# VH-VL binders against Apolipoprotein N-acyltransferase (lnt): the designs that were tried, part 26

Target 1, 229 residues: Apolipoprotein N-acyltransferase (lnt), of Prochlorococcus marinus subsp. pastoris (q7v0g7r236to464)
Amino acid sequence: WQTNMPTREKTNFKNQFINDKLISAQKIALSNDAKLLITPEGTLNNNFNLNFKSKIRMLAGGFRNSKNGLRSSLLGYQIGDKTYSSFIDKHRLVPLGEKIPGFLNIFSRGLSAVGGIQPGSDSRFFKWKFTQPLAIAICYEITDGFKIRNAVKSGAELIISAANLDPYPRKLHYQFLSLARVRSIENKKDNIIISNTGPSGLISEEGKIIKLFDPNTEQNDVVNPNFSI
Short names: E, the ipSAE of ESMFold2; O, the ipSAE of ESMFold2 at other seeds; V2, 0.75 times the mean of E and O plus 0.25 times the DockQ between their complexes.

## First folded at step 7 (VH-VL; framework fv_rovalpituzumab)

Design v4 (from u1 with light chain N92D N93Y; at its last look DockQ between E and O 0.53; V2 from the best seeds 0.00; counts 0 for: pae O 10.4 > 2)
Fold by ESMFold2 at other seeds, look of step 7:
Structure v4 (fold): chain C 229 residues (1-229), chain A 121 residues (1-121), chain B 107 residues (1-107)
Amino acid sequence: as target 1 above (229 residues)
Amino acid sequence: QVQLVQSGAEVKKPGASVKVSCKASGYTFTSYYMNWVRQAPGQGLEWMGWISWYSGDTTYADDFKGRVTMTTDTSTSTAYMELRSLRSDDTAVYYCARGGYEDWGEYFDYWGQGTLVTVSS
Amino acid sequence: EIVMTQSPATLSVSPGERATLSCKASQSVSDYVVWYQQKPGQAPRLLIYGASTRATGIPARFSGSGSGTEFTLTISSLQSEDFAVYYCQQYDYWPITFGQGTKLEIK
């Protein structure tokens, strides 16, 4: 699901609106026999709960409050859940102690606007019941090829790249796409890209763009990635 | 108390359109969906689609896509269903029905009284 | 599209007796099944949702059961007001679909 909701305005939406959109997305996914619904980074508000039982396994971008701070995460909902039961936190917020590469500097300015987010664990390997193991990159984490390669070496069969690119210029949207293609090629794994206002789609293990949704539109569609090792 | 009050019966010719209204009261309608269901005389029920009061999002059953438009006016708490290019087999009672968010609101706890639309040449 | 098939089409039962109505889905719908009662000239009335949960104000003599593809509505002691048409509905998949109805008649 490509949400097409401005990042700044997401924190002002009532939970009922977000629940409404999620219900619509899950119904579309089920009507198309999808097994997993993925939403972009930052889709859910802090401490968000569904007001319905999830009918599909869902990885939703959002925030969770941990004992030592707010985390940006992909939150895992099993069938029947109203609260997430699994998660993987965004790890790398900003390279500290070295000059930030140009496009990462822009990412850092966007992250500063969000504020209060703490880094999570550095592993990008995510094993979740009833799906194949995944390699997860949230936003700028796609730049860390080493972490993604380690997740693939650990058994990940698919790369999931979730981002909120709304605060960033379109030049960075295309750079994000290019990095996602590189990660797919170097690891020989399909990569599903899910963004709010930027590119979303499927990249093959050969780096081919199999499907790319129109940016700046709300889209729900099903892709069938190849799970290769 | 929840009330769904629909517009009155209509008689139409083939090829015309009809717009049925459903005025909601007695609840916070932005937390719910409005569904439209029809029933041909002596027949069972057929779901036509839904609309969210809050987002305006719609989903239409395939048999009605291209001919149906569902809208809402939150200032008057009224939902509308317009069916175009009417055929004689569109003769039916048309219901609006409320659904909640507990299980996506497709079990309908309150129904309008129904609007008979008759399409005859 | 999921087809909901109800049986029997007509069930003749005496007041005070038990009625059992059946509904079968063409594929699994988990427990996302609804039962409605409809009397002549009236809109449907919600009886059961989630296959087995009675709606507010529904008497305990109405009960639902089932999961997956087969569902039943049981009325344990029929009252005169219970003679009507009953519809099942699934709400697991789009589009929402209804069974064709079971008419419950006085024997």
Scores: ipSAE 0.006, ipTM 0.504, lowest interface PAE 10.4, mean pLDDT 76
Fold by ESMFold2, look of step 7:
Structure v4 (fold): chain C 229 residues (1-229), chain A 121 residues (1-121), chain B 107 residues (1-107)
Amino acid sequence: as target 1 above (229 residues)
Amino acid sequence: QVQLVQSGAEVKKPGASVKVSCKASGYTFTSYYMNWVRQAPGQGLEWMGWISWYSGDTTYADDFKGRVTMTTDTSTSTAYMELRSLRSDDTAVYYCARGGYEDWGEYFDYWGQGTLVTVSS
Amino acid sequence: EIVMTQSPATLSVSPGERATLSCKASQSVSDYVVWYQQKPGQAPRLLIYGASTRATGIPARFSGSGSGTEFTLTISSLQSEDFAVYYCQQYDYWPITFGQGTKLEIK
């Protein structure tokens, strides 16, 4: 018996809403000939399944249950999938024997607000069938330049930065954008940023902001429709 | 039983707008999409767009984008399609049609009876 | 967008005979094809979806086949109520598109 657990009907209700939004997003992406749909951190609920077969490759922010607990992840869906076929989990930032600076401390407090999340693999390299290798940063992971550099050295051709910045002040949104620009410059790779209420867009390998808050881009950018400040 | 009942025929002048209603009953309508399809006299079928009862999200066919607005009112179980800036070639029967989530609401198992909209000067 | 081309435009057939209606897509649509029947003054009626699956309540004399670009609706042993216009539709790509129709007439 369990109290305060979402009922099956409550879970289905949320799943129907998310599926409707994803269908709309995939229709828009396909009408613009996009090759990859990316959604922000935490877009999908725990135990989420599509009620349709995906018609586009999708990296969706969500949660998964692992044998060691709940993970915050980017979940990979190939064309034809109803259930993700690949994933990369968010990991804890481990300071190198120093206390966390105030900026990183704010990120750490934001991380703890997502209760019950267990750390995943520390590798930021993501390779799955039929896509170029990616370097993945989920939220505060953008601060770990070493792991992103290692992913690029391992062959990653693009950086994907996904975040849920809704609980954070606008100043932190700008800092997230600034860090993403630095990672693009130091690794000479484009960086796609996708966030729910913060910056979303494309940063060039020279650190220029090519697009920001542009869901209609031909650059395979896809944004969460819940954008706000 | 599933039933889609549309509003009655309308006669409009060029430049006016028309709003067609479609009342749904006999099923859990929030688990389905509402589509609008029109048919000019003696012609084939033309898809106009799609709306979710649950989220209110829409997708409109390019030929109608900017002139059509689709809405729903779950309290009255009624979907609406409004077509603005009417032209004489908008004379057609307008259908609402139910589509399910599993196939993205893109084939239609139940249709309304149709609403004839005549645009003439 | 994907063009759905139906042939013939008009098919004259006697009751009790077999009718074969063709639908060709301008590119592969896998098995995402629908067939509708429309009688004068009525809304279209769903017959077949997924290229070959009969909708609920559709008589066994209606059958669909095909995959990729070519699709067929077959009506065995035509009844008097089967004389109507038939439309194919693809739903693999956006936007949704319909064929121009095949009119099935009494010969």
Scores: ipSAE 0.006, ipTM 0.528, lowest interface PAE 9.8, mean pLDDT 74
ESMFold2 (binder alone), look of step 7: mean pLDDT 90; pTM 0.923

Design v5 (from u1 with heavy chain W53A Y54W; at its last look DockQ between E and O 0.61; V2 from the best seeds 0.00; counts 0 for: pae E 9.4 > 2)
Fold by ESMFold2, look of step 7:
Structure v5 (fold): chain C 229 residues (1-229), chain A 121 residues (1-121), chain B 107 residues (1-107)
Amino acid sequence: as target 1 above (229 residues)
Amino acid sequence: QVQLVQSGAEVKKPGASVKVSCKASGYTFTSYYMNWVRQAPGQGLEWMGWISAWSGDTTYADDFKGRVTMTTDTSTSTAYMELRSLRSDDTAVYYCARGGYEDWGEYFDYWGQGTLVTVSS
Amino acid sequence: EIVMTQSPATLSVSPGERATLSCKASQSVSDYVVWYQQKPGQAPRLLIYGASTRATGIPARFSGSGSGTEFTLTISSLQSEDFAVYYCQQYNNWPITFGQGTKLEIK
């Protein structure tokens, strides 16, 4: 699912609105026999819950509260889930908006809920029940070729690149796409790119752009990468 | 308490359009989905589509895509279904039916009384 | 599209007896099945959702069972007001589809 929603603006996304969009996206995915629904980074608000049981496996970009602070994550929903049952946290944060040192939060005993997103584990390998392992890059984590290669060496069959590029200029959108192509070529794996206002689509293991959606429109579509579930 | 009151019966010629209204009361209109289902005389039920009263997002059954438009007016708590390019086999009773977000609002707990649309020359 | 097939098309049963209505899906729909009752000139009435959960106000003589592809509506101890047409519906996949109906009539 490519969302076209404002980020860091005065518009608030309500639980009802997000659930409505997710129901629509799951209906479209099921109508096309999709096995996995993926949404961009930051699609779900923190403390978000589905008001329905997920009818498809879904990796949704969102936030979660952890002991050491707020995390930006891809949240895994299995069939039947109303809350996520798996997650992988963003490790590489942009310096000015996403990082607070973890040991300061330990001393303060506080979660840094306001503007303080904490870095997650450095592994980009994601394994969950009933699907093959994935290599995950959230936003500019696509720049870390070593961690993506290590996830592929650990058995990942597909690269998932999720981003919210709304705060960034169009030049960085094209750089993001170019890096995603490099990761696909060097690892010989398809790469699914999902962003809200930037490029979304499928990059083949040869680096070919199989499908690229208009970055400024809300779109749902099915791609079929070289991957088994 | 929950009520769905539909507009009255209509007679149309082939090629015309019809717009059926469904006024909701007794619940928070924007918290639920509205579905449209039709039933030809002596026949079974056929789902036409779904609209979110909150967002205005729609999903139409394939047989009606290109001919149907579903809308809502939240200020009057009213849903509308417009069917264009009518054919004689569109003669049916048209129902609005409420669904909620639990289980995607696709089991229908309250139905309108039905609107008979007759298409004949 | 998932085809819902009901059987029998017509079921003749005496009041006080048990009626069993069948609904088969062309592929698995988990437990996302609904049963409706419809009397002539009226809108359908929700009886059962989630394959087995009775809607509010539905008498205990109505029960639903099944999962996957095969589903059953059972009406124990039929009353005179129970003679109607019954429809099953799946809501696992889009588009929503209904069975063709089973007419329950007095023997």
Scores: ipSAE 0.006, ipTM 0.536, lowest interface PAE 9.4, mean pLDDT 77
Fold by ESMFold2 at other seeds, look of step 7:
Structure v5 (fold): chain C 229 residues (1-229), chain A 121 residues (1-121), chain B 107 residues (1-107)
Amino acid sequence: as target 1 above (229 residues)
Amino acid sequence: QVQLVQSGAEVKKPGASVKVSCKASGYTFTSYYMNWVRQAPGQGLEWMGWISAWSGDTTYADDFKGRVTMTTDTSTSTAYMELRSLRSDDTAVYYCARGGYEDWGEYFDYWGQGTLVTVSS
Amino acid sequence: EIVMTQSPATLSVSPGERATLSCKASQSVSDYVVWYQQKPGQAPRLLIYGASTRATGIPARFSGSGSGTEFTLTISSLQSEDFAVYYCQQYNNWPITFGQGTKLEIK
């Protein structure tokens, strides 16, 4: 699912609107026999609960409250869940006082706009019942090739790259796509990209773009990645 | 306590439009989805589409796309269905139906009394 | 779209006896099936949702079962008020579709 909404506008949207959009997305996914629904970073608001039982396995971008503060996460919903039953938290933050490469400077400026988000663990490996193990990159975490490679070495068979690129210029959207292609080539794994207003699609383990959807449109579509042994 | 009260029967000519109202009471209107279903005389049920009372988001069945518009007025807790370019085979009882609390709100736990629309020249 | 096929078209049964109504989907709808009762001149009434969950206020003599493509509504110990038309509906996929109905007649 690709949502075409500005980042700040998403944080102000009511819970019911998000539920309506999720219901529509799940119906489309089921109509196309999809096995997993993935949504962009920040799709769900803080303290979000579904008004319905999920009818498909879903990894939804959102926020969760933890003992240590607010986390940006991909939230896992099994069939029948109204609340998430698993998660992986966004980890990478810009190091304070370090010299930042040019394109990362632009990413770090976007991060300051969301405020109050705490880093999660540094592992990008995500194992979930009935899904092969995944390597998860949330937003600019795709720039950390070491952590993604480590997740692949730990057994991840597919890379999921979820992002909200609204705060960033279009030039960085294409750089994000380029980095996703590099990660697919380096690790020899397919990479599913899900972003709100940036690129979304499927990249093969050879780095070939199998599908790429038009940015700035609301889209739901199905891709069939190749899970490698 | 939940009640859906629809507007009265209508007689229309082919090519005209009809707008059926459905006033809800006894529940929080904006927390539920409203569906429209019709039934031709002596026939079964046919789903026309739904609308979210809060967001105004709609989905229409293929047979009605381009001819139907569903709206709501949250200040009066009223849903509306307008069917344009009426044909004789649009003669039917039109129901509004509230979606259930669970499971996408697409099983219908409360129904309006129905509005007979007769299209004849 | 998913076609829901009901059988039999009519079922004649005596009061106090058991009725079994069948509904078959053209493809799997998991357990996202609803049963409605409709009496002449009235709107449909929700009986069962989720294939087997009885709606609030529905007597225990109504029960639903099934999963995937085959679904059954069973009415034990029929009452005089149970003679009506019964519809199944799936809500697994858009568009929402109904079966053509089974008329339960008094013998």
Scores: ipSAE 0.006, ipTM 0.533, lowest interface PAE 9.0, mean pLDDT 75
ESMFold2 (binder alone), look of step 7: mean pLDDT 91; pTM 0.930

Design v6 (from u1 with heavy chain G99E; at its last look DockQ between E and O 0.03; V2 from the best seeds 0.00; counts 0 for: pae O 11.8 > 2, placed apart)
Fold by ESMFold2 at other seeds, look of step 7:
Structure v6 (fold): chain C 229 residues (1-229), chain A 121 residues (1-121), chain B 107 residues (1-107)
Amino acid sequence: as target 1 above (229 residues)
Amino acid sequence: QVQLVQSGAEVKKPGASVKVSCKASGYTFTSYYMNWVRQAPGQGLEWMGWISWYSGDTTYADDFKGRVTMTTDTSTSTAYMELRSLRSDDTAVYYCAREGYEDWGEYFDYWGQGTLVTVSS
Amino acid sequence: EIVMTQSPATLSVSPGERATLSCKASQSVSDYVVWYQQKPGQAPRLLIYGASTRATGIPARFSGSGSGTEFTLTISSLQSEDFAVYYCQQYNNWPITFGQGTKLEIK
């Protein structure tokens, strides 16, 4: 596409590129009869809006501005939305020293290293219109088993783990996968894992890896998790 | 070879309805979405709406909301557009058009031959 | 909704010469612009998408350029089969909108 653009035009081009990828993902999801599209942490940039009305329900990793500061969130788009209508904010920022500047660059992506990302509420329970209740873990929030268990006790029927693991060593990618399996076992709930270059797939309530996609390839695919009903 | 073959021309009275078909062949039908576009005689092009072959979900242009219904039949690879409460200014050639896949957005790489609908009393 | 305005309405040019067709958007559409060719009694034919990307099978004499609000279709050496009506379209925003067309005629 065009190169050597002014700063504002570069920002607009990136947003349009993200919209293009989302349209493609929605077309593929609709072609496969998916009910929900989930994207990794940090997929959307700050103040992002769709250039089109969403054609499928989508939980997209991104950011939102709040009175108490910038939030890293999963943003909920209903069918027909151009802006998110629901959200759940990341509560636990990078747990291994986000007050240490160099360490923040290792365990975060986007705005958290520059301006700092404020913690959201500590609840991981997400009830969203037209979906079953969910337990949400963004990035290293999967390490907080107590908060995930509380969301399941409040009625969550599925765990969704979203992450951006680009800046992290591959050993941490495997630790993320292991923690996701533990959360599925201890809560007896399926866990959908969505990451950019790390593990993505479906973990059963028994901790069995039902599907795991190649971490070094980008893939869009449909999984059918079990709901505890 | 991608082909979109539409139903034949129709003559209707004001207040009637018309249903135009568009049969697709030569590609994987659930990989590409269908749009409808019309062109009044001697005029430009006007987008009418979009439909998913798989889910049946639709999005219609504001000018046609409430009067248009788009459907698909995946077993016959056929899209349909029904326009109700016809007026004389609905006289136009109606096209089905396939969205391209190589970029995001609504650019139409294959079109049907067009169906002339004439509304007169 | 975004208005797409084409100019000129009619362009008279001789075969072998260069034709330049203009399309202006009422607000920025980045590079999400399409060009179509339409001959009488036929459906539109996709020429260019993404402002500058030629569709498969389109001859190199067709080129597109522009960004933001102003876009150009250029035909570098007109052939007899190129005389038709040309439409631009934006796909940056919904609803999808088309320009009113530019008729390319033999001079």
Scores: ipSAE 0.007, ipTM 0.416, lowest interface PAE 11.8, mean pLDDT 73
Fold by ESMFold2, look of step 7:
Structure v6 (fold): chain C 229 residues (1-229), chain A 121 residues (1-121), chain B 107 residues (1-107)
Amino acid sequence: as target 1 above (229 residues)
Amino acid sequence: QVQLVQSGAEVKKPGASVKVSCKASGYTFTSYYMNWVRQAPGQGLEWMGWISWYSGDTTYADDFKGRVTMTTDTSTSTAYMELRSLRSDDTAVYYCAREGYEDWGEYFDYWGQGTLVTVSS
Amino acid sequence: EIVMTQSPATLSVSPGERATLSCKASQSVSDYVVWYQQKPGQAPRLLIYGASTRATGIPARFSGSGSGTEFTLTISSLQSEDFAVYYCQQYNNWPITFGQGTKLEIK
């Protein structure tokens, strides 16, 4: 229980800022009767905890410490959590050993700049208690249609695509969007796209872009994807 | 010691606006969230909205969206609530209220003294 | 929006006796409930948060209990200064909502 705040530190400043933004986002989400709050890849640092009990289920892009090193993940917060209770780690990192296509080369440069990230499990299926199962693609993973299809075969009802496209030109933002549309069409599932400075929005199971937010702006909005029963 | 001192009572006509101030002292201004709550004469309490001293982010109750603006001035440790397009049913005492510190949640441990706003033709 | 319903609307009790005030939520609010006391011409005073945790400086005669949808404020030995209006509030969901109040008056 902290009664006196220390002099501002760089890490405490970032954590307070992120907590403040998350409280605001949760208030907006609850005011619009949203059931799930999603944030882009890399939103939370690895020492992050909420200063409050989450009032909504949240999938937050961030980093976690594991026994084998730092992981890039979507971190799951249930209602009442101050620390994540579930996670799915990014699996697909920098390709090795072969000629790298221009798209992958640009992803490799961005991923390498993050530094210190270890690959996680290759499964893209994510199931929470009291929520529908999800298929998760973090950034580069959207290029792996096989793993997304396997998650849908396992019962995933919705695709969540999270990315940090900050270091990449707009041509690659369009490629990311195009890949997300393909994943929606081939699996007949809606796809929610959340990125920091790139495309965010909702793609229908037919591949139609239902909603696309202005890129390179901070935005909170509610989308209503179709769920299968 | 924590204090929240609000501006004085105001009398307004329908259609006007009012801006109530709340000057905070005795605590670290970037560590606590501020809320505004009103109370019509002889009636209960109604939450109006939330603002962060730290980021300036706001969330407003639906009944006030479009008519209310909450702001802060960190150089003077003062929060403001402006209510526009006043109606006669906006006659109330308006409170600023600070969230408690032991765990961040909307329980209000310190309240301003209240500002009576009267709206009449 | 979660509706908080208090009962009774008015409770007449003699000093030294026990008062029990009830608050019902329209849906589960877990333990995210607050109780306030308000005297005429004054701002509300925080009594209980988290359904059962007494705020700093609140006498032990005030106690709160409940979870889910039913909550109770109990004042075990009423003092003359305890006659006031009492409000419950939930903070489980936004928007934050208050009960309509229970007036505690001298019998």
Scores: ipSAE 0.006, ipTM 0.541, lowest interface PAE 9.8, mean pLDDT 76
ESMFold2 (binder alone), look of step 7: mean pLDDT 90; pTM 0.922

